# Ledger of designs, part 33: VH-VL binders against Uncharacterized protein C11C11.01

Target 1, 160 residues: Uncharacterized protein C11C11.01, of Schizosaccharomyces pombe (q10200r209to368)
Amino acid sequence: LTKLDRAKLEWLIQGLNCEKGSIGNLLCFAVEHVNNHVEITDAFLKEFFNDQPTDDTKVYDDDYINERGEKKLSLIYLMNDILFNGISGTSLVWRYRFSFEPHVERLLDDLYLFSKRLGGRIKEDIFCKKVVKVIEVWKTWIAFQEETLERAWRNFSGNT
Below, E stands for the ipSAE of ESMFold2; O stands for the ipSAE of OpenDDE; V2 stands for 0.75 times the mean of E and O plus 0.25 times the DockQ between their complexes.

## First folded at step 20 (VH-VL; framework fv_bepranemab)

Design j5 (from e5 with light chain W101Y; at its last look DockQ between E and O 0.60; V2 from the best seeds 0.00; counts 0 for: pae E 2.4 > 2)
Fold by ESMFold2, look of step 20:
Structure j5 (fold): chain C 160 residues (1-160), chain A 119 residues (1-119), chain B 112 residues (1-112)
Amino acid sequence: as target 1 above (160 residues)
Amino acid sequence: EVQLQESGPGLVKPSETLSLTCTVSGGSISKYYIAWIRQPPGKGLEWMGTIYDSGETNYNTAVQSRVTISVDTSKNQFSLKLSSVTAADTAVYYCAKGGYEPDAYMDVWGQGTMVTVSS
Amino acid sequence: DIVMTQTPLSLSVTPGQPASISCRSSQSLLHSDGKTYLEWYLQKPGQSPQLLIYYVSNRFSGVPDRFSGSGSGTDFTLKISRVEAEDVGVYYCMQDTQYPYTFGQGTKLEIK
């Protein structure tokens, strides 16, 4: 990626939320720069696993946890859109699937552990149901290792 | 003051679909869920399912193959549809509203509507 | 499914006397979030259920302090320190810790 493209990628990731426009902007970037799928995936993973603030204090209030939950969901929705929604090129799907597949189990395990931090039965249930919808798309299209997806599906759907 | 009102037909023939509406009015609330609960005459309460205002649902496994709960956000209306009804589905049907944490309990109930399944 | 068992199923009480209703669950109602989702409802004759107690022991707004809830794990109790005529009806415990949410069978409270 050029210096300008990398700056745009970081800006898009920092601003990513669950709104369709926000996801759509980063999706377009991913399509335009498919040859850099490895670098884009790395940036995705860096943000996905960035669960602690960089400040000197451990301020983990409900607002921060809720914001992290929305960010993780937005990233998973982006990943789903890259792989399955509105994209016609087989090469694009293959490249991003190749980049993401080694990390799918770790991503799903992290989402499940994170769901336990939300601090409420209802918050946890809503989060898990949103993730289940994505897993079901992945299972329908046989996107990743079947055993990994089935285990995740059981975990998320069994949490009330 | 939040109020719930159930509406729908009082008589449904066997094998047909029971269709009820719960209308939420009064007060301004941000996050809530609607539960559907039924009570056969002279019997206890049975939870049928819930729907969050965000649209996610949970169903009682005993009825999940026949039940659909949905929301029309433009009308503040929630629907219950129960297919392939039999006499065993004769009951008073309630909707009830609960909040999200820390208020996760059903604090407002509708008056209920009787539905009789008979040929 | 969590089975909720109430005892007694029927209770006849002289006005001014205490009443106690037991509710047992087939498994713990403590959720991993640290809360116990056990409620008590009263259904007066001809009326919809009304909330009395949530999270085991918290009285809902407007509920008299003669009503109290206690318990933990699988064993819960609703107490009425001094029964009044308006307390007549059917009392239900309910769990919403896990799906499907379930009610006890009900305890009918009557005045002697």
Scores: ipSAE 0.462, ipTM 0.779, lowest interface PAE 2.4, mean pLDDT 87
Fold by OpenDDE, look of step 20:
Structure j5 (fold): chain C 160 residues (1-160), chain A 119 residues (1-119), chain B 112 residues (1-112)
Amino acid sequence: as target 1 above (160 residues)
Amino acid sequence: EVQLQESGPGLVKPSETLSLTCTVSGGSISKYYIAWIRQPPGKGLEWMGTIYDSGETNYNTAVQSRVTISVDTSKNQFSLKLSSVTAADTAVYYCAKGGYEPDAYMDVWGQGTMVTVSS
Amino acid sequence: DIVMTQTPLSLSVTPGQPASISCRSSQSLLHSDGKTYLEWYLQKPGQSPQLLIYYVSNRFSGVPDRFSGSGSGTDFTLKISRVEAEDVGVYYCMQDTQYPYTFGQGTKLEIK
């Protein structure tokens, strides 16, 4: 990516939320720059895992946790939208499948652990349900290799 | 102050679908979940299901196969559908609102609406 | 499903005297988040249920201080220090630690 494109990517990621427009903008960027799918995926992962260190003894600010929750969900929704667009096979967007696939297990593991940090059964339940819905879409459309997704799902569902 | 009001037909025939609406007034439905609870005449309370503002639902296993809870945010209304009703479904039906943590309890209840299943 | 068992199912109390209702759950109501989701509701005659106690021992807004909740794990108690005429109705314990939410059978409180 050019310096300008990289800056734009960072700006889009930083401002990413669960609103359709926000996700849509970054989706468009990802599609337009599909040839840089590896770099874009790396930026995605960097933000996804950009959490403060987890300390079980530390009480985290609710606003922070909620914000990070929204960020993680929005990223997963974006990932889903990218993959969905790639499944049609009508574009090169399918390349993102290969960029994301090695990280699917780690992503789901993180989401599971994060759900426990929300500090409430209802919040946790809602969060997990939202994630599960995305996973179900991936299963239905075979977004990833079956074995990879099965492992990721077992780890997520077995713990939930 | 948030208020809930149940509405729907007071009489439903066996095998038909019971449809109720919970109308929320005095506040936004956001930040709350809605639960449906029913009470047969002279009996105790039974939780039927809950819907979050996000649309996710949980149902009582006892009625899960027959129950659908939905939300219409544009109307600030929640719906309960119970299919294949029998006399056992005769009850007063309540909707109740609950909050998320740390206020995870049902603090506001509707007045309830009586539904009789009879041929 | 978690089974909630209330005792007694009915009690008659002289005004001014104390009352106590027990609620037992078939399994611990302590959630992994550290909270115990046990609530008490009162349904007065001809009315909808109303929240009295949440998280075992917290009085809901407007609830008189003569009401108190206690307990942990699987054993819970609602106490009324001095029963008044307005306290007549059916009391329900409810767990919402896990789905499905479940109620006790209810305890009918009457005045002698």
Scores: ipSAE 0.835, ipTM 0.937, lowest interface PAE 0.6, mean pLDDT 93
ESMFold2 (binder alone), look of step 20: mean pLDDT 91; pTM 0.944

## First folded at step 21 (VH-VL; framework fv_bepranemab)

Design ctl (from j1 with heavy chain Y52S E56S Y100S E101S, light chain D96S; at its last look DockQ between E and O 0.34; V2 from the best seeds 0.00; counts 0 for: pae E 7.1 > 2)
Fold by OpenDDE, look of step 21:
Structure ctl (fold): chain C 160 residues (1-160), chain A 119 residues (1-119), chain B 112 residues (1-112)
Amino acid sequence: as target 1 above (160 residues)
Amino acid sequence: EVQLQESGPGLVKPSETLSLTCTVSGYSISKYYIAWIRQPPGKGLEWMGTISDSGSTNYNTAVQSRVTISVDTSKNQFSLKLSSVTAADTAVYYCAKGGSSPDAYMDVWGQGTMVTVSS
Amino acid sequence: DIVMTQTPLSLSVTPGQPASISCRSSQSLLHSDGKTYLEWYLQKPGQSPQLLIYYVSNRFSGVPDRFSGSGSGTDFTLKISRVEAEDVGVYYCMQSTQYPWTFGQGTKLEIK
């Protein structure tokens, strides 16, 4: 990516939330720059795992946790939308499947652990159900290799 | 004051669908957890299911294949549907409101409505 | 599913005397969020259930201080320091730590 495009990507990721328009803007960027799918995926992963250090002895800031929850969900929704575009045969967007696939298990493991950090059972339940819905979509459309998705699903669902 | 009131037919035929409505007053139904609980005559309480403020539902495994809980925000009501009823579904049905988020205890209960399954 | 077991299933108490009800769960009710989702409900004759205790030991608003809840893990107790006539009914423990939510069998309290 050019310096300008990289700056734009960072800005879009930083402002990403669960609003349809926010996700849509970054989706458009990802589609337009599909030739840089590896770099974009790396930026995605960097933000996804950009959590503050956890201390089991500390009470978590509810605002921080809620914000991170929204960020992680919005990224997963984006990932879903990218994959859907790829499956539909739009341009070369199918390349993103190969960029994301090696990280699917790690992503779901993180989401599982993160759900346990939410401040309350109700929030945890809601969060997990949202993630499960996305996974079900991936299963239905065979977004990833069956074995990979099965392992990821087993680890997530078995613990929820 | 928060109040819940169950309503629906008191008699349902076997194999038909039981349909109940819970009317909420005193607050918006989208703010708290809602639960359905039933009690067969002379027996204990049984949790049927819950619906969250986001519309997320959880059901008792014993009735999961037959039960549906939904919300109508425009009417400030939520509903319980139980399909393929049998005599075993004869009970008093309660709707209850959960505590303030993230609390999930049932702090306010309706008066309950008796439903008899009979041919 | 978590099985909730209450003991005794019935008790008769002289007014002014204490009462104790036990509730045991088949597995720990401690949630990952650090809370224990154990509740006690009372159903008086001809009425709907009402909340008495939540989070093991917290009295709900309006509940007399003669009621107290205690316990941890899988063993819980509801105590009434001085039973009154208005305390007659069926007491239920309930766990909401995980789905499905489950009730105990109920304990019928009567006055001698």
Scores: ipSAE 0.575, ipTM 0.829, lowest interface PAE 1.1, mean pLDDT 92
Fold by ESMFold2, look of step 21:
Structure ctl (fold): chain C 160 residues (1-160), chain A 119 residues (1-119), chain B 112 residues (1-112)
Amino acid sequence: as target 1 above (160 residues)
Amino acid sequence: EVQLQESGPGLVKPSETLSLTCTVSGYSISKYYIAWIRQPPGKGLEWMGTISDSGSTNYNTAVQSRVTISVDTSKNQFSLKLSSVTAADTAVYYCAKGGSSPDAYMDVWGQGTMVTVSS
Amino acid sequence: DIVMTQTPLSLSVTPGQPASISCRSSQSLLHSDGKTYLEWYLQKPGQSPQLLIYYVSNRFSGVPDRFSGSGSGTDFTLKISRVEAEDVGVYYCMQSTQYPWTFGQGTKLEIK
């Protein structure tokens, strides 16, 4: 990616939220720069796992946790749109699928563990249901390893 | 200040569908849920279901085959529809607000609206 | 469904005296997140219910300090240290640990 493109990518990721317009802007960037799918995937993963460390795990800021939750969801929605949005071409989808596939289990495991940090039954339920909707899309399209998706679906839906 | 107002017909015929609206004012529709609770005359409270701002629902198993709760985010409105009503559905119907902030489940209630099921 | 049983169902209290209401659940209300989702509501005559206590013992905003909640597991208590005329109404305990959310039968508080 050019110097300007990296700055735009960072700006789009930092501003990403669950609004369709925000996701759409980064989706368009991903489509335009498909040849850089590895770097874009790496930036995605960097932000997804960029949980602010704390020296004392007993001190939680609810605003921080809520913001991280929205960011993680927005990133998963972006990933879902890249892979399954009708704007994406077949070769583009396969490149991003290839880049994301090694990380899917780790992403889903992190989302599940994160759901337990939300500090409330209602918050956890809402978060998990949003993730379940995405997993069901991935299962419908047979996107990734069936065993991995089925285990995640059972975890997030509470069916074990 | 958050305010909730139930509205709908006060009289519904048996076997028809009860339809109520909860209008929310003074609060952003995001980051909260609405619960529907009913109270038959002279009796206790029964939770009917909840809906989040994203449309995610949970229903009481006792009514889940007949109840639909929905949201219209453009109007700050939530709806309750209960099909195939009988006299047992005669009650005051409340909507109540809760969610992630504050961490209480039903901190603001509407005034309630009486619905009578009779021929 | 978790059954919530309140006792007594009715009580009559001399103004200035304490009152105590018990709520028992058919199974533990301790959630896997370490919180106990037990709430108390007051429905004054002709009014909608209002939240008094959440998480067993936390007073909601504006609730007088004469109200206190306690308990754990399956046994919970609401205490009013000095009953006032404005406290009359029906008190409900409610659990939201599991769906469906369920209320106790209510305890009617009257002034003697």
Scores: ipSAE 0.038, ipTM 0.636, lowest interface PAE 7.1, mean pLDDT 84
ESMFold2 (binder alone), look of step 21: mean pLDDT 90; pTM 0.938

Design o1 (from j1 with heavy chain I29F; at its last look DockQ between E and O 0.73; V2 from the best seeds 0.00; counts 0 for: loop humanness VH .269 < .308, pae E 2.8 > 2)
Fold by ESMFold2, look of step 21:
Structure o1 (fold): chain C 160 residues (1-160), chain A 119 residues (1-119), chain B 112 residues (1-112)
Amino acid sequence: as target 1 above (160 residues)
Amino acid sequence: EVQLQESGPGLVKPSETLSLTCTVSGYSFSKYYIAWIRQPPGKGLEWMGTIYDSGETNYNTAVQSRVTISVDTSKNQFSLKLSSVTAADTAVYYCAKGGYEPDAYMDVWGQGTMVTVSS
Amino acid sequence: DIVMTQTPLSLSVTPGQPASISCRSSQSLLHSDGKTYLEWYLQKPGQSPQLLIYYVSNRFSGVPDRFSGSGSGTDFTLKISRVEAEDVGVYYCMQDTQYPWTFGQGTKLEIK
């Protein structure tokens, strides 16, 4: 990616939320720059796991935790759109699937552990139901390793 | 203040679907959920299901195969449908409102509506 | 399902005397978020249930201070320090820590 493209990517990721327009803007960027799928995937992962602010004395309040939750969901929705959006070509899907697949288990495990930090039974339930919907899409299309998806589905749905 | 009113038919024939509406009136500053709870005559309370105002639902496993709870945000109405009813479904049906944390408790209840399942 | 067991199921009390109702759950009601989702409701004759206590011990707005809740884990108690005629009805404990939400069987409070 050029310096300008990297700056645009960072801007889009920093502003990403669960709104369809926000996700759509970054989706379009991912489609435009499919040749850089590894770098885009790396930027995705960096933001997804960015749960430790540089100020270690900072007290994490409920607003911060809820905002992190929305960001993680928005990133998973983006990933889902890249892989299963009818606009995406087969070669685009293959390239992003290949760069994401090594990280899927870690992503799902992190989402589950994060759900326990939301600070409320209702908040946790809503978050988990939203993740389950995405996992069910992935299971239907046999997107990733079945054992990983089945374990995550059981965790998030409350089945064991 | 938020107020709830249940409405629906008082008599439903066996094997048919009972359909109830909970109308929410008044203003809420916070997000909330609606729960449906029933009470057979002379018996205790049974939670049937809950719907968040965002649309996600939870159902009691005892009735899960027969119950559907939905929301119409344009009408401020929540619906309960229970299919394939029998005499065992005869009860007073309540809707109740609760908040999201820290107000996760049912602080407003409707007056209830009696539904009898009989031929 | 978490089973909620109330004792006694029926209670007759002389006005001005204390009353105590026990509620036991089949498993801990402590949620991973650190809260215990145990509530008490009163259903007066001919009325809808009304909230008395939430999170084990917090009195809901407008509930007299003669009502108090206590307990932890699986063992909970509702106390009425001085029963009044208006307290007649059926008391239910209820958990919403996990689905399905479940009520106790109810404790009918009567005046002797």
Scores: ipSAE 0.418, ipTM 0.765, lowest interface PAE 2.8, mean pLDDT 87
Fold by OpenDDE, look of step 21:
Structure o1 (fold): chain C 160 residues (1-160), chain A 119 residues (1-119), chain B 112 residues (1-112)
Amino acid sequence: as target 1 above (160 residues)
Amino acid sequence: EVQLQESGPGLVKPSETLSLTCTVSGYSFSKYYIAWIRQPPGKGLEWMGTIYDSGETNYNTAVQSRVTISVDTSKNQFSLKLSSVTAADTAVYYCAKGGYEPDAYMDVWGQGTMVTVSS
Amino acid sequence: DIVMTQTPLSLSVTPGQPASISCRSSQSLLHSDGKTYLEWYLQKPGQSPQLLIYYVSNRFSGVPDRFSGSGSGTDFTLKISRVEAEDVGVYYCMQDTQYPWTFGQGTKLEIK
């Protein structure tokens, strides 16, 4: 990516939320820059796993956890939308499948662990249900290798 | 003040679908759930299912195959549908509102509506 | 499913005397989040259920201090220090620690 495109990507990721427009903008960027799918996926992963406070004195509070929860879900929704566009086979967007596939298990493991940090039965249940819906879509569309998705699912579902 | 009101037909024939509506008034649509609870005449309370403000649902396994809970956010209405009813489904049906933690309990209940299953 | 068992199923109390209702769960109601989701509801004659106690021992807003909840794990108790006429009805314990949510059988409280 160019310096300008990278800056735009970072801006889109930082502002990402569960609103359709927010996800749509980043989706469009991802599709337009499909040749840089590896770099975009790396940026995705960097944000996804960025749960540590920058200040050591900062204590996790409910607002922070809720914000991170929304961020993680929005990223997963984005991932889902990217994969959906790739399944049609009409574009090179299918390349994202190969970029994401090695990380699917790690992503789901993180989501499971994160769900436990939400600090409430209801919050946890809602979060997990939202994730499960996405996984079911992936199963239906065969978004990833069957074995990979089965392992990821077993780990997530067995823990839920 | 938040208020809940159940509405629907008081009489349903066997094998038909029971359909009820819970109308919520005076409440902000954030961080809440609606639960459906029924009570057969002279008996105890039975949880049927819960729908979160996000739209996710949980159902009692005893009725899961027959029950559907949904929401119409534009009308602040929550719906309960119970298919293939029998006399055993005769009960007063309540909707109740609850919150997320730390207020994870049902603090507001509707007045309930009686539904009789009879031919 | 978690089975909630209340004892007694009925009790008759003289006004001013104390009352105690027990609720036992077939499994621990302690959730992994550290909370115990146990509530007590009262259904007065001809009325809808109303919340009395949540999280085992917290009185809901407007509930008189003569009501108290206690317990942990699988054993819970609702106590009324001085029963009044307005306390007549059926008391239910309920767990919502896990699905399906389940109620006790109910305890009918009457005045002698």
Scores: ipSAE 0.830, ipTM 0.933, lowest interface PAE 0.6, mean pLDDT 93
ESMFold2 (binder alone), look of step 21: mean pLDDT 92; pTM 0.950

Design o2 (from r5 with heavy chain G27Y; at its last look DockQ between E and O 0.73; V2 from the best seeds 0.00; counts 0 for: pae E 2.4 > 2)
Fold by ESMFold2, look of step 21:
Structure o2 (fold): chain C 160 residues (1-160), chain A 119 residues (1-119), chain B 112 residues (1-112)
Amino acid sequence: as target 1 above (160 residues)
Amino acid sequence: EVQLQESGPGLVKPSETLSLTCTVSGYSISKYYIAWIRQPPGKGLEWMGTIYDSGETNYNTAVQSRVTISVDTSKNQFSLKLSSVTAADTAVYYCAKGGYEPDYYMDVWGQGTMVTVSS
Amino acid sequence: DIVMTQTPLSLSVTPGQPASISCRSSQSLLHSDGKTYLEWYLQKPGQSPQLLIYEVSNRFSGVPDRFSGSGSGTDFTLKISRVEAEDVGVYYCMQDTQYPWTFGQGTKLEIK
C-alpha cells in the first residue's frame, strides 16, 4: 500500500462501526486494493486485538468495553462481507480467505472470551447472537475449518 | 417517564393468529428490551419472549413454534404474533420493559390487554 | 427449563406482623458472570406486576425497606418485616438467569 493508502486504511479502521455505510466504505477499499490483502488483513488483526487503552494504568470502564465490543463486531461483519457478499469477486474471496484463515480460531476464541467481559448476561446474549449469525454464514459456505466453526457455534449458541 | 401500552383485537377465533402491539412512549437515553408476559384468568405469569431494541429475540420453548416478536423502531412499537391459537391462549397479555446491565430488571409494565380465544 | 416453586401458596397475616415467602429453583440461579438473577414482583388486585427486589436482595427504587430478599443457589426468601394493608396481592419470584425466564406460581398475601 502507498503512504496515502495506509493513512486512508487507518482512518477507515479507526472510524469503523456497525453502520452499513461505515462497513461499506472499508469493503470498497478492500476490493480496490485486493493485491494488498495480506497488509489489509494485518491491519484488521491489529485493530481486532487492540484491547488496551493508551495508558495501561487506566481502569477499563463499561464504555470502553462496549466500544471494543462494537469494534470487534464491525470487524467481523467487514470480514464476512469481504468473503461472502455478491460484490466481492471469487478471486478476491480466495485471497482474503487465504490471509484470514490462519487466524480464524484465534479470532473466534477471542470473541468468546471477550463476550464474558461485557458486564452482564443481556449484553453477552446480544453479542453472542450476533456472532452466531456470522458463524452460520461461514458454516454454510464451508469457509474455514469445520471443527473450529462447529465448536464456536456450540459455545456462542449455548448448544452441545 | 417511559410508559407502555398494549393494544390488540380482544377476541380471536381458534386456529387464527393473535396479533398485539406494545407502544413505548416517553424519553429514554438507554438501550432496552421488551418482554411479553401473559396471565390466563386466575392463573400465574408466563414469560413468552423478549426482544432487544437491536432486534434479537428469545422465545419460551413452550410457544417457540408459534410466536414471533418484532420491532418497528420508527414507531417505537413492538409486536407479538401467536399463530394457531386455542382456548389455552386466552389470557391477559402484558409487555414489560427492562434495560441493559446494570438495570436489567423489568421496571415498567403495561396495563395489560385481555385476549379471548373463542369460536 | 428451571422450575420455580413458591411456598406457601397463600398466606394470611395479622397487620404489623412479619411475613416470609420461600422460593426454590430446580437448578442453581448463579450465572457464569457471578450474579444471581432472582427477582420478586408484587401484583396488587387488578394491577399489573410491579418490581420489588432484583438480584436476590436489591430493593427497587421506592420499595419500602420493610421488604428484604435473601438466599443463594436454589433457595430464596422474601421477608416483610411488618405487613401493611397496601401489601395485599400476589407475590411472584422469577428467574432470568437463563432462557426461558420462569416465574413461581405465586403467593397470595391477605390481611387477617
Scores: ipSAE 0.461, ipTM 0.779, lowest interface PAE 2.4, mean pLDDT 87
Fold by OpenDDE, look of step 21:
Structure o2 (fold): chain C 160 residues (1-160), chain A 119 residues (1-119), chain B 112 residues (1-112)
Amino acid sequence: as target 1 above (160 residues)
Amino acid sequence: EVQLQESGPGLVKPSETLSLTCTVSGYSISKYYIAWIRQPPGKGLEWMGTIYDSGETNYNTAVQSRVTISVDTSKNQFSLKLSSVTAADTAVYYCAKGGYEPDYYMDVWGQGTMVTVSS
Amino acid sequence: DIVMTQTPLSLSVTPGQPASISCRSSQSLLHSDGKTYLEWYLQKPGQSPQLLIYEVSNRFSGVPDRFSGSGSGTDFTLKISRVEAEDVGVYYCMQDTQYPWTFGQGTKLEIK
């Protein structure tokens, strides 16, 4: 990516939320720059795992946790939308499948652990349900190798 | 003050679908859930299901195949649909409001509406 | 499903005397978050249920201090130190630690 494109990507990721417009803008960027799918995926992963360290002595700011929750969900929704476009076979967007696939298990593991940090059973349940819906879509569309998704699902489901 | 009011037909024929509405006043749909609880005459309380402001739902396994809970945010109304009703579904139906942590309990209840299943 | 069992199912109490209701769950109500989601509701005659106690021992706002909840794991108790006429009704314990949420059978409290 050019310096300008990278800056735009970072801006889009930083402002990403669960609103359709926000996700749509980043989706468009990802599609337009599909040749840089690896770099974009790396930026995705960097933000996804950009959580503050857990300190047992620190009372977590509920606002922070909620914000991170929304960020993680928005990223997963983006990922889902990218994959959906790739499955259509109308573009090179299918390349993102290969960029994301090695990280699927790690992503789901993180989401499971994060759900426990929400500090409330209701919040946890809602969060997990949202994630499960996305996973079910991936299963339906065969978005990833069956074995990979099965492992990821088993780990997530077994923990839930 | 937050108030809940159940509404719907008091009589439903067997095999038909029971439809109820819970209207919430004095509070925005954000940051709470609505639960549906029913009580057959002279019997105890039974949780039917819960819907969150996000739209996610949980149902009692006993009625899961027949129950649907939904929300209309524009009207601040929640709906309960129970299909294929029988005499066993005769009950007073309540909607109740709860919040997220720390106010996760059902602190406000509607007055309830009686539904009789009869031919 | 978690089965909630209340005892007794009915009790008659002289005004001013104490009352105690037991609630047992078929499995532990301790959630992974460290909290125990056990609530007590009172349904007065001709009224909707109202919340009394949440999280085993916390009195809901406006609930008199004569009401107290205790317990852990699978055994829970609601106590009324001095029963008043206004306390007449059916008491329900409820768990919402996991789905489906389940109620006890109810305990009918009457005044002698």
Scores: ipSAE 0.797, ipTM 0.919, lowest interface PAE 0.7, mean pLDDT 93
ESMFold2 (binder alone), look of step 21: mean pLDDT 91; pTM 0.939

